# VHH binders against q9y6x5: the designs that were tried, part 131

Target 1, 379 residues: q9y6x5
Amino acid sequence: LPPKLLLVSFDGFRADYLKNYEFPHLQNFIKEGVLVEHVKNVFITKTFPNHYSIVTGLYEESHGIVANSMYDAVTKKHFSDSNDKDPFWWNEAVPIWVTNQLQENRSSAAAMWPGTDVPIHDTISSYFMNYNSSVSFEERLNNITMWLNNSNPPVTFATLYWEEPDASGHKYGPEDKENMSRVLKKIDDLIGDLVQRLKMLGLWENLNVIITSDHGMTQCSQDRLINLDSCIDHSYYTLIDLSPVAAILPKINRTEVYNKLKNCSPHMNVYLKEDIPNRFYYQHNDRIQPIILVADEGWTIVLNESSQKLGDHGYDNSLPSMHPFLAAHGPAFHKGYKHSTINIVDIYPMMCHILGLKPHPNNGTFGHTKCLLVDQWCI
Below, E stands for the ipSAE of ESMFold2; O stands for the ipSAE of OpenDDE; V2 stands for 0.75 times the mean of E and O plus 0.25 times the DockQ between their complexes.

## First folded at step 5 (VHH)

Design v8 (framework vhh_5j56_2; at its last look DockQ between E and O 0.01; V2 from the best seeds 0.00; counts 0 for: pae E 19.6 > 2, placed apart)
Fold by OpenDDE, look of step 5:
Structure v8 (fold): chain B 379 residues (1-379), chain A 131 residues (1-131)
Amino acid sequence: as target 1 above (379 residues)
Amino acid sequence: QVQLVESGGGLVQPGGSLRLSCVASGFTLSKYSSYAIGWFRQAPGKEREGLSSISWSGGGRTSYSDSVKGRFTISRDNAKNTVYLQMNSLKPEDTAVYYCAADLYGSDRYYTLEPDEYDYWGQGTQVTVSS
């Protein structure tokens, strides 16, 4: 049988939740499979960019989804979560579901993974759900498993996306033990439902399943605000993205704008585009604005408005609070193996290997995941 | 539409033997699935007690309660989606309704005889041991 892979994302599942909370179902999943305790994601640590990095193996500057909100100065187009279906934004890379979909006797399926309801390179998954946050996990799971089980050509790659615990992390903050315990329990229960469904359908033994996330969550506070209005007038720039990484499009001389912002807060680094640290791999794309502001962990950039978020993400990708985890189970994976760290871009070449796909050029390193795979040597 | 159906119960004399069968339907019992199938019994006025369980995956690890060790044997047939309980040397104290149950979160690495851990239950079959 051709290899099959289900990629599942629980948005905003911070890696250390596994250490601080109980996950009976996930732990059982891990016990029968593998765990990567920390996954270093890409900068900025936001939902659309990181989800696209998972399925392309590329840094944000390379795949072109550089934020949840973007602006292209040439075409004057805008990208946002409410306006994300223009292939223009996605066509700078080829996601794995497209690669898979183009193979003979294979098809892809998707339940609301970012970009999956958009024709990319004129290709869209044979099966997909338009994004709708109101659709239950159960319905998403039912569709995915139905497609995995009954499709012709067979679905060999599928994605499943769920918005929690990100939404709740924003609402309650990751340090709210009471509320987050409740939320994370629900997530674990959903994992239980997933496993149960797969077992009931007889998919468990043959399906490779990856459970991961795109980013973590850090605690925010009303006491940690950076008000840009205190530093610069609104008439001097256009705000493309706000917090915790602000994208600034100057309306006046860039240097003047920079000078007004560079000392705005000791808890915010201000970069000209060319001066963005190399480690971020966040320079070589026209969609990155001339000036970016990067708030320190837990600080929020605001415009004379109070933030309702008690948690946020998007910060420096070296911060542990921004890191997700990866667990996997299936014939391709070892049983009972734990690994410390990989880069999020490493997932792509691994998935390609599992599926027998030739990977497009990517920033991942297959060697980082060899120890997870039964057919590879692990030194 | 998951169902477990027990059969094989009846009246037997002390010292006799019975073989119970549990047929599972509505879900797949794969040898690679992390299921556990267990047998339980409940006598009148007593609590339900676990007797034996078998892991469906891997090596099919088995567990027995002290009350039935050496007398009862649990086994499985994947092709038939059936679990068996061979009961030998039956005693009057073995008189009860016998239930088959499925733990869908079981593992080849662990098993339990706790009723609360089992997700689906059959309707039971009566076993009566009497002279």
Scores: ipSAE 0.000, ipTM 0.235, lowest interface PAE 14.8, mean pLDDT 92
Fold by ESMFold2, look of step 5:
Structure v8 (fold): chain B 379 residues (1-379), chain A 131 residues (1-131)
Amino acid sequence: as target 1 above (379 residues)
Amino acid sequence: QVQLVESGGGLVQPGGSLRLSCVASGFTLSKYSSYAIGWFRQAPGKEREGLSSISWSGGGRTSYSDSVKGRFTISRDNAKNTVYLQMNSLKPEDTAVYYCAADLYGSDRYYTLEPDEYDYWGQGTQVTVSS
C-alpha cells in the first residue's frame, strides 16, 4: 500500500473565485477533504516561478526560476515560455518528482507541469507528456491515471497541469462575471470528471489528491497604463521582462538608468537590486536584473502601445488578488477541515511527508500544514 | 561521510601562479542544486577569510572577494568531484593555509563567503609566496 499523490494545478485560480462563483464538484471535493482558503505565493507571482516553488519548497531566488522571461549575462542564455527546455535554468533546485523517482521502487508521472519535460540533474520525469496546450484535459487525465495504475516501478507521485482559468482571466479580467462564470463552470466540470475517473478506476480511496494553483488574477484597464517609453529611451537598456515586474539590464551607467526611471509613475516602484524589499526574498540570484520596476495592482507597464489584456498577475505577493487556494482529499487528509492560510513553499514539505520522502533543504514550514493531516497533532 | 581534501599548495615566487584542487568524497557535487563549495585562507594571527565560492545551481555561479577578484578563478569538474582555485599574480600577502569548505545545507543561500555558513572543511594546504 505505497502512498501515492496526485498534484493538480488549475493555472490562475484566484482564491476568492471559490466564494464568488458556484463550484458544486469542487465543493463536494472540499467537503470530504480539506481547504486552505488562501495560499500566499512567492514574488514574482508568475506561472513558472510559482509552479517550481510548489515542487521545491524554495523562494524564486533560491530555485533560480525567477520569472517567465529571464536572461543570464554570463552565458547569454534566454529563457521564455517557448524556450524553457535548457536544464541550465532548472538545475538550481531538485523538484519533488526527481527525489521521488530516485527512491527504490518508485516512479513519477507528469502531464505538463512546468519543468517535467526537462532533464533536471540529468533526470526527467519517469513518464511525461511534452508540453502542448492543444491536448485536452481528458487526454492528460487518461495518461496520468494509466500511469498511476499500470507502471512498474509504480508511479507514486503524479502532476497534472491545466491552463485555465489563467488564459481566460487574462482575456476577460476577473471582474467580468458573465464570461468568468462560464469559464469557471467548465473548470468545475473538469474537477467532477477527475473525481469520477479516479472512482471508476479504483484509485479514489487510496490516492491523495491536491488541487491548487500558482497565482490569482487582477483587473487591468486601458486607464491604468505606465508608458515606459515616455521615461527612458530604449537605447539605454535591455528589456528582459515587461509587466507587471519589468526586468531592466542597463546599457549605460546603472545609476543614470535608475534616475530616469525613479519618477516615471507614482503607480510603479523602481528598485535597484540591493534595495528590493527583503520580504520578497527576491535579491540573491544573478538572474534577477540590476533594476526592477514593480507596477501597482492593476497597472500595466507598456512600450507606448495599448495592452490587449484585461487581467494580469505577477504583482506583490501580499495582494489577496494574487493568492490561489489549496484543496486536498485522500487518506492522508482530514475530512471537512478548513484552514485559513499557508505559504506556497509549505506545500513541498507536506508532500514529502505524505510520500515518506526526506525533503531537501527548503523554505517551507511543515508545522503550517500539520492541521490538514490525519497523522499529525493539530496545535 | 563528507570529506574534502586540498592539494596543490607549495612555495612560489611573487608574481607566480598555483592551482589548488579540492577533491570531495562522501557526496556528489552534481546531485546538489543550491549548495556551494568555497575557498578560504588563514594567515598566522588572522581570522579565516573567504576568497571565492562556486555553486552547482545556475550553471556554476561564482563569487569572489574584492581582495582576489581578477587574480583568482574558481572552477569545478563534476565528473571528478573536484573544485579548483587558479591563483595568478601571487603576492607575499597571499601566504596562508588555504581551505576548501562545503555548504550543503543552505537551501536559500546562493553566494556566501562567510566562514560560519560552511559546515564541512578540508584540512588545508600551505601556500607560501616568497623568493
Scores: ipSAE 0.000, ipTM 0.130, lowest interface PAE 19.6, mean pLDDT 88
ESMFold2 (binder alone), look of step 5: mean pLDDT 80; pTM 0.831

Design v9 (framework vhh_5j56_2; at its last look DockQ between E and O 0.01; V2 from the best seeds 0.00; counts 0 for: pae E 13.1 > 2, placed apart)
Fold by OpenDDE, look of step 5:
Structure v9 (fold): chain B 379 residues (1-379), chain A 131 residues (1-131)
Amino acid sequence: as target 1 above (379 residues)
Amino acid sequence: QVQLVESGGGLVQPGGSLRLSCVASGFTLSKYSSYAIGWFRQAPGKEREGLSSISTSGGGRTSYSDSVKGRFTISRDNAKNTVYLQMNSLKPEDTAVYYCAADLYGSERYYTLEPDEYDYWGQGTQVTVSS
């Protein structure tokens, strides 16, 4: 039988939550599988870009989902979480579910993973759920497991997405131990439900399962605000994305806009597009605006408006607070093995290997994950 | 809907034998499942105690409490989705309601006889050992 893989994302699950909180179900999952303690995600550290990086193995400049909010100056199209259905935005890469779906005697399934309810390269998963945040984890899980168990052609790759602990992280801030403890306990319980469901269906030993996340969360404060209106008139630019990485489209001379912003705050770096640091791999795409502003960790870029977020993400991808984790279980993985770090783009070639798929060109390094896999040599 | 149903209880003389059965429904005792199925008992006025457990995966790791070790044997039939408890050399002190339970969060590497770790319970079957 062909290998099967379930990829699960808990949005905004900061890696160090594993050290600071108790996760009996997840720990049990890890005990029987593998753990990567820190995953270095891609810049910017936002939901859509990083989820697409996981399934493409590409940096954001390469797969074209460069933010949760985007603007294309040529077509004058806008991308947002409420407007993400246009294949135009996704077609610069080929996600793994499409690759898998096109194989003989295989099909893909998806429960609300970003991009899975959009035909990409004229292909959509045989089974998918339209995104709806009101749908319970249980319902998502039930659909995914039903498809994994009963589909013909068999579902060999499936994705499952859940919005927590990101939403709560935004609301409470990651440093709120009381509320986050409650939230994270619930997440652990959901992991328990997942494992239980798989066991009940007799899938546990044969299904490869990856549990990961797209980014972490940093604490924000009303005392750490950068007000752009104090530095530049709103009429001089269009705001494509705001915080913590602002995308600026000048309405006047770019240099003038830059000069007005460059010294706006000591807690914000201002880059012309061509001057964006190479380490971000965030330059070579037309969807990246002429000027970007990058706030320091924990600082929020605002207009003359108050922010209600006590936590946020999207910051420098080198910051530990932005890093998620990866745990995995199944026949492809060792049992009881822990690894320190990988890059988030490394997940793609690993998944391709597990599924026996030829990977598209990508930025991942298969060598970084060899120690996780039973069929590979680990030095 | 997960359900466990015990059967096989009854009245037996000291030194006699009984075989209890626990039929599971709503989930499978598959070799690909990592459960622990356990037998417990509760005598009047006493706390519920774990007697034996068996893993549902692999070769089926078994455990026994000291009170029943050497006398009771737990086994499974995955095809019938049933776990058995063979009770030999029964004593009056073995008189109790016997329960089957399932730990769905167990692992192949870890099993327990702690009642609090078991998720689903049967209704119980009465075992009475008396002359």
Scores: ipSAE 0.006, ipTM 0.239, lowest interface PAE 12.6, mean pLDDT 93
Fold by ESMFold2, look of step 5:
Structure v9 (fold): chain B 379 residues (1-379), chain A 131 residues (1-131)
Amino acid sequence: as target 1 above (379 residues)
Amino acid sequence: QVQLVESGGGLVQPGGSLRLSCVASGFTLSKYSSYAIGWFRQAPGKEREGLSSISTSGGGRTSYSDSVKGRFTISRDNAKNTVYLQMNSLKPEDTAVYYCAADLYGSERYYTLEPDEYDYWGQGTQVTVSS
């Protein structure tokens, strides 16, 4: 019987929510499995880039999904409207579900994970749902469990994506304990439903389950705004993405635009592309614009308007507030083991190991995750 | 302050058409945001139902509920700060109060039709389909 893996993401689940809120169902899941307390994600700490990094093991500059809003100067294509399902954007890497379903007698299934409704290298997930945020968690779970239990060739790799707590984190901010407690309780109930459904269908004992997230969330404020219009005229540049990492395409000499921006705020770093810190691994892709602006934690870049958000993400990936967690349960994993940290790109080679797949070249390190696995010696 | 004002409702015969307008103030549809505007309806004794939404940024992504897909079309006019709902092939079951709503905390995913995700609501406009 081939090994099976279900990868679950709850978007925007900040790692320290586990310490600051109550999760009886998730804590029981962790107690019978493994926990990685902090996952260091990739810069920029946004949804599309980090979900693709999980399934490719690559930094954003290498897989080509470098932001939630992108521009490609050669083709004149924009990602974020009409072109967002164009395989052009996704084809710079091979995600694990493509590799998996190309193996003899294997299929992949997906409920809403970014990219799974796109024919990447002319290959779309064997079973999938077109993205629609109105589809309930219950329906997503029903489809995934039906595919895991009833498919020929068997589904050996499945993904499940849910939009919370990210949406509520933006709305309330991570420090709003009353509202976030209500939101996080609902998520814990969904995790309880997930486990119970898998047990009722006889899948629980032989299915490996990873529960993780793409990024965290930091508190924002109307007192922490960077007004870009106050330091540079809009006519000097094209804005590809705004906050907290602005992507600036100069309309005039790049050095002139840089000089107008470099002293705009002490709470914002301004980088020419060649000067972006090496630790970001965010330079070597044509979709990264000539100038980027990186706001300090909790600061919001705006265009002469107030911000309605109380929480945001996308900041420097060294910030603990940007880090998600990882929990896992199943026959491949130890029981009752806690690990301090891994890199998000390490998840890919670990998943390939569990599934018996040869990983494509990637930025992950299998050794970082071997202590989670029962078939590995941890020293 | 944020305000939404619906107009264009009224009485129409089955098979007819109406165009609803939603004029926004206190925020700008075209100014590089991830805000969404949605259309909703509520018949007497029924739950509020999401019909369609459009993003406020870029060329505008749209979504539609299955109950109106193919009959209703959402659009926007950034110069007028206005969102429209073109309603064709109207049926008696389309009779309801129609609401425009704004989600100013926009998700990084596609915009939802869930009423609880929308913070600002218009007062509504009555649409009655009867003969």
Scores: ipSAE 0.000, ipTM 0.348, lowest interface PAE 13.1, mean pLDDT 89
ESMFold2 (binder alone), look of step 5: mean pLDDT 80; pTM 0.837

## First folded at step 7 (VHH)

Design aa1 (framework vhh_surovatamig_d1)
Fold by ESMFold2-Fast, scan of step 7:
Structure aa1 (fold): chain B 379 residues (1-379), chain A 126 residues (1-126)
Amino acid sequence: as target 1 above (379 residues)
Amino acid sequence: EVQLVESGGGLVQPGGSLRLSCAASGFTFSSYWMSWVRQAPGKGLEWVATIKQEGSEKDYVDSVKGRFTISRDNAKKSLYLQMNSLRAEDTAVYYCARDKGYKYGDWYEPSYFDYRGQGTLVTVSS
């Protein structure tokens, strides 16, 4: 029987939450599994880009989901939010569920992971749920566990996505200990429910489970706003994405727009596309706009308006506040092993190894994760 | 050449109802989330309600939940806000807005409204 893997994401779960709050259920999971304390995500540190990097092993410039709001200069198409089910946006890469179904005649199952309700290269997960934020964690879990236990061909790869603690991180900010404590306690209880359900169904001992996230969260403030309207008139450009990374499409000469923006704020870096730092791996794609603005941590770019957000993400991926963690349990993983850091793109080749799949070319390095695995030597 | 034209505002007594309309032109209306945003005298802009391209997903600020209903007609390129049980604190200029806000999680904050109409005044008073 082939190995099985369940990949779980709690959106916006900042790595240092593990050190500042109590997680009895997650700690029990880790005690008999592995913990990677920090996962260095890809730039920009947003939901859609990083979720797609986890399942493709590619930087955003390579997989094509470069932001949560995008404009493609070649086709003149616009992408905005979870509503855009045009396969065009997702077809620059092959996610692991497609590879799983095409290489080994196995099934994949998905509960709300970004991209799983879109046919990619004419392939959609064998079992999936259309994205709907009103569907409970329990309903998502019930469907995933039913599909893991009751499928032909067998479901060998399953995904489960949950919107918290991201939604509360935005609303309250990560420094609101009272509200964040309540939210994180609820998430820990959901992890307990997950483990209990898998044990009850006889899945726990033979299933590999990865719990991870796409990014962290930084505290924002009404005192840390960058008013773009103070520096440039709307007649000069089209705004593709706003904050904390603004994507600017000039309506006039690019150099003129750049010159108006480059001294706009001491708390924002302004880049021509070709001058974006190489370390971001955020340059070689038609969906990356001619000018990119990057706000400093905790600063919000606005258009002559106040922001209601007390927390945000999307910032420089070198910032520890932007890093999630990874915990895993199952027959493929060591027990009680702690690792300091991996890159988020390393998750894909590790998952391919666990499932016995040949990975598509990717930006991950299998060697970075081999110490987590019982069938590998690390030195 | 994006244009949004609001109508339906006016004076209404507390507890009354009004229906706002917005006529859109110059863009593919069916391809965008649409929102209603309001500005009370001397206050900043407040997001009120948003609606998905197909009309399948709707969100509201807590103060109007159960009282206001957002809807759209893509064939007519029109956005609507049905306002019931109106209160004095609902007095504001209401703007139809084209929305590029992100809605994947539970939290919704409008990222920006790249186009707004000229607004329509709603006054709730005796």
Scores: ipSAE 0.012, ipTM 0.399, lowest interface PAE 8.4, mean pLDDT 89

Design aa10 (framework vhh_surovatamig_d1)
Fold by ESMFold2-Fast, scan of step 7:
Structure aa10 (fold): chain B 379 residues (1-379), chain A 126 residues (1-126)
Amino acid sequence: as target 1 above (379 residues)
Amino acid sequence: EVQLVESGGGLVQPGGSLRLSCAASGFTFSSYWMSWVRQAPGKGLEWVATIKQDGSEKDYVDSVKGRFTISRDNAKKSLYLQMNSLRAEDTAVYYCARDKGYTYGDWYEPSYFDYRGQGTLVTVSS
């Protein structure tokens, strides 16, 4: 029987939450599985880019989903609506569900993972749900478990996406202990429901389950705003993305726009595209704009008004506040093993190994995850 | 394509009330968060209020909290803003906006481009 994998994402689950709140169901999952305490995500630390990096093993400049709002300078296309299903934006990489379906005549299933409702290289997930935030976790779980149990050819790769704790992290901020405690307890209960459902259906013993996230969350404040309108008039540029990484498309000379921005605030770094730090791996793509502004942790770039965000992400990927975790359980994984850190791009080649798939060229390193796996030599 | 048509604006005295309406077409209204945004004369766009697809979650800018109520009717593809205890500072063109909301977890500022209607003017003056 082919190995099966369920990849679950709780959006915006900062690694540090595991140490500051109680997760009895998640801790039971980890006790009989593995925990990676920190996952170093890709820059920018946003939802679409990092979810696509998990399933392709590529940096954003290589897979082409460089932000949640994008402009392609060559084709003049705009991407700013998550319901825009133009395959153009996703076709610079091959996600694992496409590889899964094409290499071994296997099926894939998806409950709302970013990109799974779009045909990529003329291939869409065999079973999928169109994105709709009003659909409950229980309904997503019901569909995924039905497809895992009742498909021919068999579903060997399944994904499940949930918007929390990211939505509440934005609304309340990660330092709101009362509200975050309530939200995180609810997520732990959903993890308990997931495990119980898999046990009741007889799937638990033979299914590999990964629980992870795309990024963390940091506290924002009305006292930490960068007013871009105080730096430069709106007539000099087109704004492609705003905060905390602003993507600037100049309407005049690029150097003139840069000079107006470069010393405007001590709490943001202003980069010409070619000067973006190499460690970000965020330069070699037509969708990366000529000027990028990177706000310091906890600072919000605004036009001429206040922001209502009390939490945000998208910041420097070296920041621990931006890091998620990874927990896993199943026949491929050791029991009770704790690992300190992996890169988010390392998840893809590990998943390919578990599924017996040949990975496409990628930026991950299989050696970083081998100690998690029972069939690997950890020395 | 996407069409949003606002109505209900007008001249009102300080302390008065108005109800704004927005009629949506060209997309699956029940699948989107919806927002009201406003632009005061000579100022930038300001987010005012947001409502989840099913109406279960609502958020407001602090200056209108307790005075304004956002609601929707998915069967009629309509969005509403009940404005009470109006102040001179509430004078603005009010726009209905198709909101990304908490799409994929991320809280987005409303799109002011193709997803915004023509607006309806609210003037609070004696």
Scores: ipSAE 0.138, ipTM 0.534, lowest interface PAE 3.0, mean pLDDT 90

Design aa11 (framework vhh_surovatamig_d1)
Fold by ESMFold2-Fast, scan of step 7:
Structure aa11 (fold): chain B 379 residues (1-379), chain A 126 residues (1-126)
Amino acid sequence: as target 1 above (379 residues)
Amino acid sequence: EVQLVESGGGLVQPGGSLRLSCAASGFTFSSYWMSWVRQAPGKGLEWVATIKQEGSDKDYVDSVKGRFTISRDNAKKSLYLQMNSLRAEDTAVYYCARDKGYTYGDWYEPSYFDYRGQGTLVTVSS
């Protein structure tokens, strides 16, 4: 029988939280599995882009989810919560659940992973939950485990998404040890519940489980604001995305808009699209606007408004504060192995290997994850 | 089709109280975070308060903490802002806003309101 895989995301779980807080349940999971201490995510370090990169193995410029807010100049469509289920936005790539379902006698299940409630290339996850933030982790887990045990064709790939610790990271900031300690303890308890549920249902021995995240979190402050209205009048441009990476669509000459912005703040970099650093892999897509502004770590771009965010993400993907971790357990994985770093795009070809799927062309390197797997060797 | 209609603004003396109301229509009100934002004369928009779908989690800008209370009635599809101990600095047009809130890891982004109403003027003056 082909292996089964459950992919779990705790949004905004910064890698170094593992060193600064106690996680007894997660540590027990890691003791009998593998840990990747840092996962280098894709730029921009935002939720939708990185969740789609995990399941496609592609940089954002290739899979088309280039931000949480997007504009397509050709179709004049805007990506927002009112049209996040429009397949147009998701159709530039084929996520792993679609490929999994195209193989004979396989099903996929999803509890709210971004994109799983959207028909992509006319294929939607076999079992799914429409996104609703009020649905508990326990209800999401109950549905996933029910589908893993009671489906025909069998569910071989399942996903589970949880919004914390990202929500609390934004609200309190990662430096609020008292509040973050409470939040992270609750997450560890949820990991304990997940393991216990899988054991009680007889799934634990034969299921591969990956616990990961899309990005980290950095401390912000009202003392670190960049007011765009002090740089340029709003009549010169349309704002597509604001902070910490602003996407600017000029209404006048692009060079004139660039010149008004380029020296406005010492705490942001201003790029014409063709001058965006190659290391970001954030250039070759029509949804990337003609000018982007990249704030320095911990700085927030505003439009003459206050910001109550004490934590944020979206910053340069070279920053350790933006990195999540990856832990995994199951028959495909070594026990007690620690690995330093992989790229987030490497997760996709690893998952395809575990499931016996032929990966679509992707930006990941299978060799980077070989040392995690019992049926492979480090080359 | 999404419509937000504010009411309850007016002229009030310093130290007075007002209760703002917002009637929502054209969407599933109970499924959204809701916010109040304001714009003082000659100033930009300022986020004031946010409330989660079920009403349990609330947040406020520091200048109004302890003075303002945000609440909602999902059955009536209504949002409220109880404003006490009003000060001249609270003079502004107040907008009811449908907040993206926490959706796929985006939280407390005051500049990302997908819909807001026409506003209600609050003037605090003696």
Scores: ipSAE 0.028, ipTM 0.421, lowest interface PAE 4.6, mean pLDDT 89

